VHH binders against Putative pumilio homolog 16 (APUM16). Designs and how they scored, part 32

Target 1, 332 residues: Putative pumilio homolog 16 (APUM16), of Arabidopsis thaliana (Mouse-ear cress) (q9fie9)
Amino acid sequence: MANNNSFSMSTMFNTIQEILNEEPLTVPSPPSRGGYSLFHIRKAEMDIQRIFNFMTGSEDLKDDISVLDTGTLMWMASLMTSDCDYFMVITTNKNGSKTLQKLMGMSDDMDVFFFEAIMRLFIHVMTDKYASYVTIQGMRVFQQDKRELMYDQILRYACFLAGDQYGCIALNEIITDLDDPYYRDQLLDIVANNALLLSNDAYGNFVVQHVLKLRDSRCTRNIADKLCGYCVELSFKKYGSYIVERLLEAGDVPMATVVLDLLACKTEMLIRLARSEYGNFVVCKALELTNEILTADLFYGLVNRLMPYRHLLHRSPRSKIATILDSMSVPN
Short names: E, the ipSAE of ESMFold2; O, the ipSAE of OpenDDE; V2, 0.75 times the mean of E and O plus 0.25 times the DockQ between their complexes.

## First folded at step 19 (VHH; framework vhh_7nfr_2)

Design j5 (from g13 with H107Y Y113H; at its last look DockQ between E and O 0.01; V2 from the best seeds 0.00; counts 0 for: pae O 3.1 > 2, placed apart)
Fold by OpenDDE, look of step 19:
Structure j5 (fold): chain B 332 residues (1-332), chain A 124 residues (1-124)
Amino acid sequence: as target 1 above (332 residues)
Amino acid sequence: QVQLQESGGGLVQPGGSLRLSCAASGFTFDDYWMHWVRQAPGEGREWVSSINWYDDSTYYADSVKGRFTIARDNVKNTLYLLMDSLKSDDTAVYYCAARYYPDDHEYFRYYDHWGQGTQVTVSS
């Protein structure tokens, strides 16, 4: 009785959201706004608006960053990061994100403010279309100790990020940019270990595809192992079929894994797959790639299973499979 | 629109023969398992026969085994039931049904598409 604990990504997301909701980041209470005179409040408000306009303004106006002294920049950084909502408004703005990325790395002292803000709002930043690039830039320009802390957060929320519309993009960029084998391998392991879940997710599948494209032999093998027995099911799906195709292309071992799944499934299922919208490409690719001397057994295995049903495959206007099979039946 | 239209029903004497037809339209006929199901007056629906889509393997209820023959024509999108050696107990409304994913254990419980049925009456 295989407890099909259908680990639903939705359950994972809900659990993470619950965890995120339970730990109230005790944002230290802003220092008690003591007696700032109305004048100081207005000045501060004016400054906030000026900073916002500066950060979110057109790039043409930013030629002024070079004219700003270090003290002013530090003040701006401090003010921008003093309030989480204010920081988010700037970072989620397309121009604001770009400007912030330019400011990052200019000073280690300023970077402390940005780092802290990112860490406080880590999930929010990483799941935003523009703000996620601020984190990516941080991973490039921040000091090693800060980057390591950020890596820890990325690792912690890797699966969550992979399942997010923008998080998956950010995660892929981070994986690509990683120069530390330790963290890179850990991320790859997380992706590989969750390959089945991610392959069935609307956004997670992009992460799996991306990782396969990197052609890391260890990771690819691990993914193949995790997807063993599920390749047929995945091949019926649009994005799943892409993953399976990538596995076929990844080398002999992954290819064999896929083909063996195709050979092991019920005949009805194989024929359905061959006739299906996406599966036909998988089966076709499998035939094409196995049609080599070293993999001849796999090729003929597929041919022998499909050949009796070639008449069903001809009815599909787009079936390259039928063409391949017909070429095999011609008596020399 | 998916349509299944049964025909060929009627009155026949015991020991007689009848051929039922089911014309299918509005779906990919050659991708579906096709089934015959019957319902006698006052009784529940009873599975009669099935034919698969990929190799035309046939299946029969014990009550009709050896007497009935199911066949399909994928060019004409038509399902057939040849009924020989008919008995009074075969009196029923016969339905044509289609299913994309048949359940090997419950052939008569769940179908994707149903016809309106044709009456078969076996009487002396």
Scores: ipSAE 0.034, ipTM 0.412, lowest interface PAE 3.1, mean pLDDT 84
Fold by ESMFold2, look of step 19:
Structure j5 (fold): chain B 332 residues (1-332), chain A 124 residues (1-124)
Amino acid sequence: as target 1 above (332 residues)
Amino acid sequence: QVQLQESGGGLVQPGGSLRLSCAASGFTFDDYWMHWVRQAPGEGREWVSSINWYDDSTYYADSVKGRFTIARDNVKNTLYLLMDSLKSDDTAVYYCAARYYPDDHEYFRYYDHWGQGTQVTVSS
């Protein structure tokens, strides 16, 4: 069967030109070492400009990617990954990222180009708003040997990615998708072992939040252990209080860990926490969850500390704490 | 300085239509999930709709699904709510809100930015 790349390239250009307009080339070509050809430099720049226009064009116009022949697609994959700048310009574009994701998984041979480009640029791709979704798509559709190498990179850079404004989102997407227990458990363990650092980070806290939403009992208990001694400090913070509330809900051991932290601080600090914008929800949740026979010592530990300040708690802020304390009073 | 400014509210007959707009400034609109939240007289806040930033997927409360459409224009930094088949129980102040991390929509205390609200009144 015919596999003439020059014919396929001509057909691809006609198709792309029909859908897209032809633009003058504005980006420089890489230098050549073994020989210099002005024709090859000019042609490659025109070809990449057409590919860029196609990849970044309107999503509505790209329904027909599936009708392009394999030779044309291989040529496109080779050129767009041939230079790190070409790849990054395409993948950091919203439409370019989406179009590339549609190309991935169509051919194992074509995927080699995408995989190699991603691995060369792993940190740059994973910390970009749109390019990171190209990596996420690769994790979904590439052959297993490629996916395993990508998991190794995720594990290596997990804490760095978690601290990045876009990396934390991308990492959370990977955590959601990851069902291989070997890699999943290792990634969750890295997050748990670094839970204090991450919980105090502007972006890392979102990774701890996300992991807790998975409801993995072992990981949640490990996070509670690493945050032991810091739950009061965290509970004053907007997202720290979220993390602490999720630990309270997660089972007897994480709940006890949090409540013991609350009981270990001075009563004045506990009252300040109970009156704070976010900490009042933590204290209220702790009271609600310990109000049973097996945790009565924890419940009454909290009640005994809070009861003398019942009237103060009624004033700021409005919460269930004062109502719970009032129900503990003897009638009359 | 972060601002969310709602507009397009007003009085409308039952069965009517209305378009709300929310102009955003002072933050990177394209990095945020955007939301509509409403508050009826004498009631707490109720989540209405959300739209993400990466593929514009939309989410709706059951009470408005099929009648309301959320949309965003990342070039104009503007959020929209197209409201069709309006009922009297849609009467509320409608708030535009932004959140960086997609959390449970029930946790309003973790939303990052809020507008001042626009009144929508549906009456015979």
Scores: ipSAE 0.528, ipTM 0.785, lowest interface PAE 2.3, mean pLDDT 84
ESMFold2 (binder alone), look of step 19: mean pLDDT 84; pTM 0.859

## First folded at step 20 (VHH; framework vhh_7nfr_2)

Design m21 (from p01 with R99Y; at its last look DockQ between E and O 0.63; V2 from the best seeds 0.69)
Fold by OpenDDE, look of step 20:
Formats: C-alpha cells, structure tokens, sequence
Structure m21 (fold): chain B 332 residues (1-332), chain A 124 residues (1-124)
C-alpha cells in the first residue's frame, strides 16, 4: 500500500507563505536618514512623480534614455529601487516594465540596484503580468554571479511559478534562455519530476509542453516515466491531450509508453477516448506513428482493439481513426 | 460568453485592399495572442498572421508577408488585418482566433477561441 504522499499544492502555498513570513534578510539598514527637511521631501516627491511619468510614458522614450547621462540614470535607478512599493508600481506597469528592461544591462553598477529589487520581491515580480519580463531581462543581461542567485530562487519556486498564470510564461522564457547546463538540467528535472501534477494544472501544463518541445531526451524520458499509466486520463483533457501527443512525437520510448497505456486500458475506455473531443487526436496520432515506424506489434495491437468497434468510430464526425481502420480491412 | 466577430470582408479586385476587423468580448483580450487563419474553398485551414499581446510583435506566413499587416487595439478589444495587393489566391474565409499560450502560434489547432469568419473574395 504505497502511501502516495500527494504533495498538495496547498502545502506548497503554505510553505511559501511561511517563507514570505520569514523576516526579510536584514539588508543593512541604509544609513540613518537624517532630518530630511520638508523641502527635501517635496523635491523627492516631485522627483518620484517625474521618474514615474518618464518610465511609464509612451514608447517614444527610447530616444530620451539615450540622452540621459550615466549619473542621472544611476540616480534614477537608485530612486526607483529604494522603495519596494515604488519599484512594484513601475515594474507592474506595461511601459514601465519595458523601460526598465532597456535600462538593464547599461551598467553593472546600475544593475546592482535592479538585481536587489528583483530579489527582494522575487515572487511578486515573477508572478506579475509585466514585471516578470524584467526578471527575464535580468537573466539575460546581469553578471553571472547575480544570475546564479536568481537561478537559485527560480529552482526553489519552480513548481509554484509553473502553476502561476504569468509565472509559467516567465519560466518558459527562462528555460529557453538557459545556457548553463547545471541549472538547466536541474530545472528540467524539477519539471519532469512533477510532470503529473503540472500536466493536470491549468498553467503548469504549458511548462510541460514547452519542455517537451525542447526535445531533451533525458527530460522527455523522465516525463514519460512519470506519466506512465496516466496517459489515457490525460488524453481526455484539452491540454493533457497535447502533452500526450508531444510524447508520441518525442521518440520511440515515449511513444511506446503512451501506446502501451492505450493498450493496457479497458476496451470501453479506449473506445470512449477514440470518440472523445480531444482523445481522438491522440489515438489517431498513435495509429499513424506506429504505422510509420513499423512497430508492427503496437500498431496491430491498437488496430485489433479498435476494429470491432469501427462502426462506432464512423459515427464520429471527421474520424480519421475510422479511415485508418478501413484501409486495413481491404483484402489485397 | 466569449465572442469573436469578424467583419470587413467582401469582393475586391486583384491589387485591391481590404481591412478586416475582429471584435472580441467575454475574455481578457490583452492576455491573449491573436491570430488570423484563412480557409480557401476546398482547402484546409492556413495560418496567416499572429500578434503578441506584450510587445506587439507580429508574425506572417510567407504567402502574405509584405502585403498584410496585423494590428490590435487593446482598448477597443479589436484585432485588425490590413490586406494590400490582394491576389486571387487570397480568396478565403478569414477567421479570427485567440490563444493564451505563445508557443506554436503557427499550429492553430490548439487555439482557444474562434470567430465565425468573414468571406474575402478577390476576383476580376
């Protein structure tokens, strides 16, 4: 009786909440803000608004950034990142996010400010529609030491990010851009190890699909292993069926894994799948691929199971399965 | 309810121009990649063009590249296709479609939402 400890997404959320409740690493307190006179506060407020307007203004700003001197840019970067709320307001703005990306990589000294801000707000930034692109850009332009620290965070929260509406997109971009085999492999392993969970998730399925598209043989095999016995169930689902189709196309081993699941299930279930909205494509692809690769045993196994129910399959609109079966029944 | 409604189709002479519109409702328009797909009589569906929601990057099939322009208005929740230098081979029903996931935009099988289509006929 293998106690399938279903690591409930709820436990992950609770752990993240606990981590978020852990006291922020005491970044050394900026030196004691001496008595900033009301005038300094007003000037600072005006500056904050000006910077905000600049950052969130129309795309024509490309020309404006090029005219700014390094000192001004450094000052702006420092000010934008001095307050977490202010940084979030800018980075969660569509134009602000884009402008920040343009500033990133201009100077290593300036990048320190952006890096620190991103790290302090890592989950918030990575799960935001626009702010996540700032992190993606950081992963492209930051120095290696900073990128490594960011990778550590990505690895730590990989499953959480994969299940997030915007985090999944960001994660896929990061995976694509990864040039370090060590971090890439770790991330792929996390995705593969959690393939069943992610494949059944509204957003995580996109990460699985993306990883399969990369055609990493090791990762694909691992995913196939984790999905073994679940391919039929997944194939009834819209995005699940896409994953299963990707596995069929990935090579001999993943294809065999899927087909064996199809062959192992109850006949009623297989017929139901073949007639289903999404599953019919999976079954069709399985027939096509097994026929092409001359895996005669797998192909004929499927054909033999489906053939007695050919009449039911003909009732399905646009059933390619029925067509394939009909082609087999013609006695030469 | 999710709706995509195409308009702007019609009869045009070779070398002419048309502007297609697709009005979207019932979903968050600016979260989706938007696409145009066409189907000529007796032919299968063909991908025409796609546009990103984030940076408005655009993509075109080779058959329409340089002649067609895809654009979007997120305030109006409307997708556009400007078609210039139309050819007889451009005759088709044009469909507007939405897809959340940016990967495989050329493979329209996985698109989430579809319009009913608008007829474009290019004939002398």
Amino acid sequence: as target 1 above (332 residues)
Amino acid sequence: QVQLQESGGGLVQPGGSLRLSCAASGFTFDDYWMHWVRQAPGEGREWVSSINWYDDSTYYADSVKGRFTIARDNVKNTLYLLMDSLKSDDTAVYYCAAYYYPDDYEHFRHYDYWGQGTQVTVSS
Scores: ipSAE 0.762, ipTM 0.887, lowest interface PAE 0.8, mean pLDDT 88
Fold by ESMFold2, look of step 20:
Structure m21 (fold): chain B 332 residues (1-332), chain A 124 residues (1-124)
Amino acid sequence: as target 1 above (332 residues)
Amino acid sequence: QVQLQESGGGLVQPGGSLRLSCAASGFTFDDYWMHWVRQAPGEGREWVSSINWYDDSTYYADSVKGRFTIARDNVKNTLYLLMDSLKSDDTAVYYCAAYYYPDDYEHFRHYDYWGQGTQVTVSS
């Protein structure tokens, strides 16, 4: 990922609050019921501080929203999105994010404000723990032309988002929801084309894991192709080994690709892998899955390489490879 | 240093109830999905329940659905499992686990952090 240096949005907002000499909760919160409501506040002067308290406050906000007219909601949407800091303060708050998601989709005209704010701040929104869910909700409820522009941005920043601690989660949620084949296939191709880099990334590996879950044959084959030649290296690693196991389970072609990659390395390396903390599970899974009549050549390829060293494999903790080998009818 | 410490296990009669707790430290608890996994004597590990961090959505294995309740307290960094209508099949060591973004609940060998487990025994 390019330029890992980042500027914290929460630090920026705290600095701005200090300069303006404002506190997010300096105005008393409205009562949940019986005293005040936002409908009553519409007749009085309303400022951004009162909107912040309303948006981030009560779990009863759903009822308050239902009594507001469209004009009041439109004015609220305009004011909340009038300043980048206002939007980010609301959307980076857990309750603010949830409340904004409830407002989204109520009016196409109101949604223009939310869409424009999201697009202006796209990377900041998508790399935030809670604000990213506002974008995800937009992908669900906005008009098609807006969704297409958002998909273009997702495609542009896919690898950057995949490497971010919160971006990878948001990207996976979008992948889960994505029903447009044109954008889905392009996004899956980007992930597959970068599968090696992402599989070795602290957060990107979760994106590779997630796209494999889709069981999309084309994407899975593309990932297997890009990881070909690297399956042994990956199998020494915690997340890499799991990704290789998922490829083994994915179908005959990905399985064969992995097993042939294992068989292509030197016997010394294969034994080291079979004895390793994570690699033993990959070798064991490969033996289990190839132990069928249609894959017998692959199975005995592995057995013939491992059998002469079975005494070393008995010493390996958390390994059942030796048990599989001992059950074999092979001459010594 | 990451620690997951389970508590609340014990001996219970069939039909009884228990509450398991898991105190977490050494990582950002509210960034992780939290999980319960159990292991009956002589058997492999079985996924029980999971809960996300965003909206606390909950997921359960069919064998416990309707009887067990998973919950989390992000202020106290504590995971809970409320077990009702316990039966002999529920006898197991119950493990607390954490994983950043699970792709499948039944594939949990690679989860990041595991507790030492707490014994639950349901006897006549």
Scores: ipSAE 0.659, ipTM 0.850, lowest interface PAE 1.5, mean pLDDT 84
ESMFold2 (binder alone), look of step 20: mean pLDDT 83; pTM 0.849

Design m22 (from p01 with R99Y H107R; at its last look DockQ between E and O 0.54; V2 from the best seeds 0.00; counts 0 for: pae E 2.5 > 2)
Fold by OpenDDE, look of step 20:
Structure m22 (fold): chain B 332 residues (1-332), chain A 124 residues (1-124)
Amino acid sequence: as target 1 above (332 residues)
Amino acid sequence: QVQLQESGGGLVQPGGSLRLSCAASGFTFDDYWMHWVRQAPGEGREWVSSINWYDDSTYYADSVKGRFTIARDNVKNTLYLLMDSLKSDDTAVYYCAAYYYPDDYERFRHYDYWGQGTQVTVSS
């Protein structure tokens, strides 16, 4: 009775919340805010509003940014990142996010401010619809030392991000942009090791699909290994079926893994799958691919299992499976 | 309820122009990639064009590149397809579709929502 401790995503969320609550990154205490006179506060408030308006204003800002001197840009960067709430307000704005991305990479000195802000709010930024693109841009333009620190955070929270509505998109972009084999491989390993969980997740499945699309042989094989025995179940699901189809297309080993699962399942289940809304595509693809590559044993294995139930498969309006089977029954 | 409603189809002469519209409702329009797919008589579905929600980047099939323009209005929750220099081969039912995920936009089987389609006929 193997106690399959289903590490529920909920437990991971709770653990991350606990970790986020415990270790205040000892950000060096900002220098002692001497008595800012009311006048300084008002000026600062006015400046904050002006910066906000500038950052969130119309897309034609490219021309405006180019006219600003380096000192002004540095000041703006410093001010925008001086307060976490203020930074979040700008980064979570569609235009603000875009403007920030334009500012990033202009100067290493400015990038320090953006980097620190992102790191302080890393999860919040990475799980936001627009702010996540700021992080993506950072990963493209920041110096290597900063990128490495960001990678460490990405690796730490990879599964969490993969399961997030916007984090999954950001993660896929980051994976695509990764040019460092060390970090890429680690990230791919995390995805592969958690392939079953992610494949069954509303958003994580997109990460698995994306990684499979990259056609990394090692990663794909690992994913296939982790999904071995679960391909039939996954194939009944919309996104699961897409993953299984990608495995079929990925090469001989992943294909064989899928087909063997199809061959190992109960006949009733296979027929049900072949007639299902999503599973029919998987079964069809399996037949097509095994026929094309002349893996006769796998192909005929499937055909032999399906052939007695051909009459049921013909009742399905879009069944390419039935057509394939019919082509096999014609005695030359 | 999610709805995608196409309009603007009709009969046009070769070399003419049409503007298709797709009104979206029942979902967060600006969270989705939007797509046009067409189906000619007796043929399978063909991907035509896609547009991103974030940066409005656009993508086109080779068959329509340079002639068609996809656009979106997030305030009006409307997708557009401007079709110029229409050819007889452009005759099809045109479908509007939405997909949350940006990958594999050419794989229209993965799309989440579909319209009923609008007929475009290019004939002399």
Scores: ipSAE 0.745, ipTM 0.881, lowest interface PAE 0.9, mean pLDDT 88
Fold by ESMFold2, look of step 20:
Structure m22 (fold): chain B 332 residues (1-332), chain A 124 residues (1-124)
Amino acid sequence: as target 1 above (332 residues)
Amino acid sequence: QVQLQESGGGLVQPGGSLRLSCAASGFTFDDYWMHWVRQAPGEGREWVSSINWYDDSTYYADSVKGRFTIARDNVKNTLYLLMDSLKSDDTAVYYCAAYYYPDDYERFRHYDYWGQGTQVTVSS
């Protein structure tokens, strides 16, 4: 059927009636001279509002990004990083953080904007639930010179970040990704040198746990040295007991350090630990790991201290220590 | 007061499906990794699945991979486990658990919060 674009008088009349029944919108005139005006302020505010809506909108933004031209993406990067508040509003939003991460690495010129914003706001970004993942993405995709400057900031603030509820998570992700021995060794040394303080911290303990997972022999020995004399105290605590279990599993020297701490306390304290909610697992692990020919002196040191109290240990949850001690009984 | 309350267990035929739910309260649900752990009759507990809070990345024990799906709803503070292609070996009490930042999923002894469990029975 043929298309007809004819304009009619009845349509024009209805259009005029709609206009007359509605207040017309006024468009501000542009400034007549080069200078600051309300027109430019309002237009700039609308531009950033469009960026906010785009960045914080769809959870599946990958397809949306692919349809944008390079000039639009550069405009967005420049404007969203032009003001600290703009950047933080976007990056502290779950979707905004994810969308920004998709933009990072697409262009070195865009990455300069993101890098400079991150560095200007480093502590604020690194201690935020979602914005910290923007920094983690930068560590993955930025050029080496930018990454090295970021590592310098990580080293400077490592203990502060480790004690923060979100900073500890971000720090652990960075530790996992870090493969440069120069920066890795320095960061691991900072964690190890502060291992006692961190192990007793509500969030820092997760960083100590994480670096022990890496199975770096030098770092593990340094942590064991710093925790020497404190393993019993830590083993009464939920997270401290896990750290001590990791040390027991880490090799002969860390294991010996822990067991010697256990043997150095009074028998009453060792029994309290063995019956405690978390410490029983440490004592059980110590028995299991020392029950070998090369560590027999440590094993029987523990057994001899525990055996007279076998009846009390049977009443504890998970009587695993008691079952080990029962296997030492003479058969019928 | 922290509470984790599982529901949705029951008796099901081999090859059948169940959806478990875990309602959470008394803590900041969306700051925690959420987990399912199960205990078969006469056995120790076994880690089943975990989901993080950041991007909802999911992790599964080999015994359930491809058959079970973990999901979370941070608005409703609810954890889910969709169990498909159920086998008799899946018979267990299923526990919901929360932990701030797990280092090793199979080291669940130190998880912060636990539910009471819901029974799943797969029987011919």
Scores: ipSAE 0.514, ipTM 0.785, lowest interface PAE 2.5, mean pLDDT 83
ESMFold2 (binder alone), look of step 20: mean pLDDT 81; pTM 0.827

Design m23 (from p01 with H107K; at its last fold request DockQ between E and O 0.54; V2 from the best seeds 0.72)
Fold by OpenDDE, fold request of step 23:
Structure m23 (fold): chain B 332 residues (1-332), chain A 124 residues (1-124)
Amino acid sequence: as target 1 above (332 residues)
Amino acid sequence: QVQLQESGGGLVQPGGSLRLSCAASGFTFDDYWMHWVRQAPGEGREWVSSINWYDDSTYYADSVKGRFTIARDNVKNTLYLLMDSLKSDDTAVYYCAARYYPDDYEKFRHYDYWGQGTQVTVSS
């Protein structure tokens, strides 16, 4: 009795809200600001602004980083990461993110600061347009122990990230960069296991598409399995149709899964799909591929179901489906 | 309403240069990969060039590599294609296109937005 704990999106959202509501681990309050003379505050403020300007300044700064001594860089790193808000301001800036990425990997000691900052703000960073690339860079250049910890977070929030506008992009990049089969496979499994949900999501669908593009046989098969019975419905949707097309192209088993769904659905639904804005491409591809690989049963199955409605399909502008059907009606 | 409007096309002699522009509106330009796709008379669509939004990395088809330069101005929401050393084979309608997520360049139906195109004719 395998308790299919359907981790409802609601539970994930609730957990994330709980995590987001969890008070940041009380990093020991920097020593009480009490005794810093106005001069020190001004200097610090000036330094903060200078660093900000440096970090967010034009690409010409690339040359400037190379001129900075290690001590200065360490100090900068420390200062940038000393405040979460300040760190976020820098990392969310396009140039700031790029500059940070350049700094990352220069020194293990510096990387500690960046790692800690990323970990403290992990979800915020990963769901930001530019800041997410800082994490991606960290996954490339940080020491293994730090990367592992980051992986754990990525795994933990993988579905959430997949459904996020920028998180999905970051996640895809991370998946692509992953050389460790252990972590890669886990991420792929998460995506596959949640393929139906993600395929229907505005951003998650990109993750599914990306994973399918990687052509991992195991993952693709798992995705096909999870989408079995839902391919027709998905095909009516723009991005869903892309996913289904990817499945058709992925190999015999995923193709068969899709085609069987097409064959199993109600005739009215199939015809509707064949005439739909996006579904027509799916049906067409299914016909083309089944014909190409000489899976006669699947191909003729589709043809036989569609042929009686050929006249309807001809009314669709530039219907390739109709053309395919016409080619078969000509008795040699 | 989303709009991509190409301009800058025209008649040019072989070896000449053109600069195409694509003005984008109605969507967040800097969230999208931008692309140039061309279609010669009687031929299918051909991917020409792409530029990402993150670091402005550029990508080119082999047929135009070294001759064409893609660029974007996010402040102006404008995509550019500088075409140098034009050849007769470059004669086509050039389309500006946008995609949110990078995909296979040849999967043309996966592009989210398309312009109307601008005609480029390279003829002596």
Scores: ipSAE 0.878, ipTM 0.945, lowest interface PAE 0.7, mean pLDDT 90
Fold by ESMFold2, look of step 20:
Structure m23 (fold): chain B 332 residues (1-332), chain A 124 residues (1-124)
Amino acid sequence: as target 1 above (332 residues)
Amino acid sequence: QVQLQESGGGLVQPGGSLRLSCAASGFTFDDYWMHWVRQAPGEGREWVSSINWYDDSTYYADSVKGRFTIARDNVKNTLYLLMDSLKSDDTAVYYCAARYYPDDYEKFRHYDYWGQGTQVTVSS
């Protein structure tokens, strides 16, 4: 395991623990001068509770954001980001998150408030079900200099986010949207270099699967290399088997890597895998994908190891392996 | 103790309408993408429709687009499929399914939970 970005997994997790244990810093109060002059009397009576009700209210109430003038919107942005609790209450609400996303990108000056709040609360936001989508929206609409600072944070915490129930989803959305080769390649390298750990994780497996689906040849080769020698072990496990299936489907070289790994284990282990809850699907996929003229050596390598035991494989209901083997033992 | 229980299937004339329901329990319903998948007699499974949890965006197979509507109620933990303009090709067992993070709707093995199915028969 090489350190890819000057941080180790141990150092990263210690840093994250410190951040999560900190109380959020308060933001400055709204301006004590001049700030009220643009709002009219009714707007001057507006308080955080009324802003909360507006932001978290139904979609129909919020259709009319264009009715509010720029000064009112700036005041709202300033007030809702003035206190970490205000920001989190709004952004962790489904409607609040969606409404905030509509406000983002409307004004570069207003976006400064949102950007600073997101960065102050980055881990809290990125591990929340709805607030993480506020960060994703920022990655889509903020100016490039802000987006680059956000990429730096994503890179720093990538493995932690990948292991989080909501962070993995948000990370995958960011990977999909990331078109900058410098940041994309670094993020893909972090995922690939940690592929074994992530492939065994209840949430990290989704990130490895997503990256393989991108069909980036360099990243796929790196993942295949990191998982070489582990494909049988992974294939006994729910999430590991999904990764190995994705690797089989990712191209001829990764497919060959997996199949050679299967062929390298003892026949008794291969048969146990072929009869197992998750491994049977991997063996079946390997047979299906290698059953071509150019991969006949791999295909018959598997068949020759499995054929003597086909009667045991018939005792595994809903497994297609025995059917495939039987179709080969009769004239076509 | 995860349970997905479909209901609302039955026999209907061509051009008719049905509303399928799927009651969910034993997992955090509003963290999952929800799906309808159908299987006609003698056929493999066919993805029908999906709905996400974060903004309720909906997705449909071309064969049902414009005729079927998927919806979810996160308070009642219930998934719906509103089927209109039904035709004989829609005859199938309809399954409710849940998946935490879908990459590909046709990777049925990667779905986390499946219902028992409800029969829809469109016949004159």
Scores: ipSAE 0.685, ipTM 0.856, lowest interface PAE 1.5, mean pLDDT 85
ESMFold2 (binder alone), look of step 20: mean pLDDT 84; pTM 0.851
OpenDDE, look of step 20: ipSAE 0.822; ipTM 0.914
ESMFold2, look of step 21: ipSAE 0.651; ipTM 0.841
ESMFold2 (binder alone), look of step 21: mean pLDDT 83; pTM 0.850
OpenDDE, look of step 21: ipSAE 0.841; ipTM 0.923
ESMFold2, fold request of step 23: ipSAE 0.637, 0.677, 0.657; ipTM 0.843, 0.858, 0.847
ESMFold2 (binder alone), fold request of step 23: mean pLDDT 84, 84, 84; pTM 0.854, 0.857, 0.854
OpenDDE, fold request of step 23: ipSAE 0.876, 0.877; ipTM 0.945, 0.946

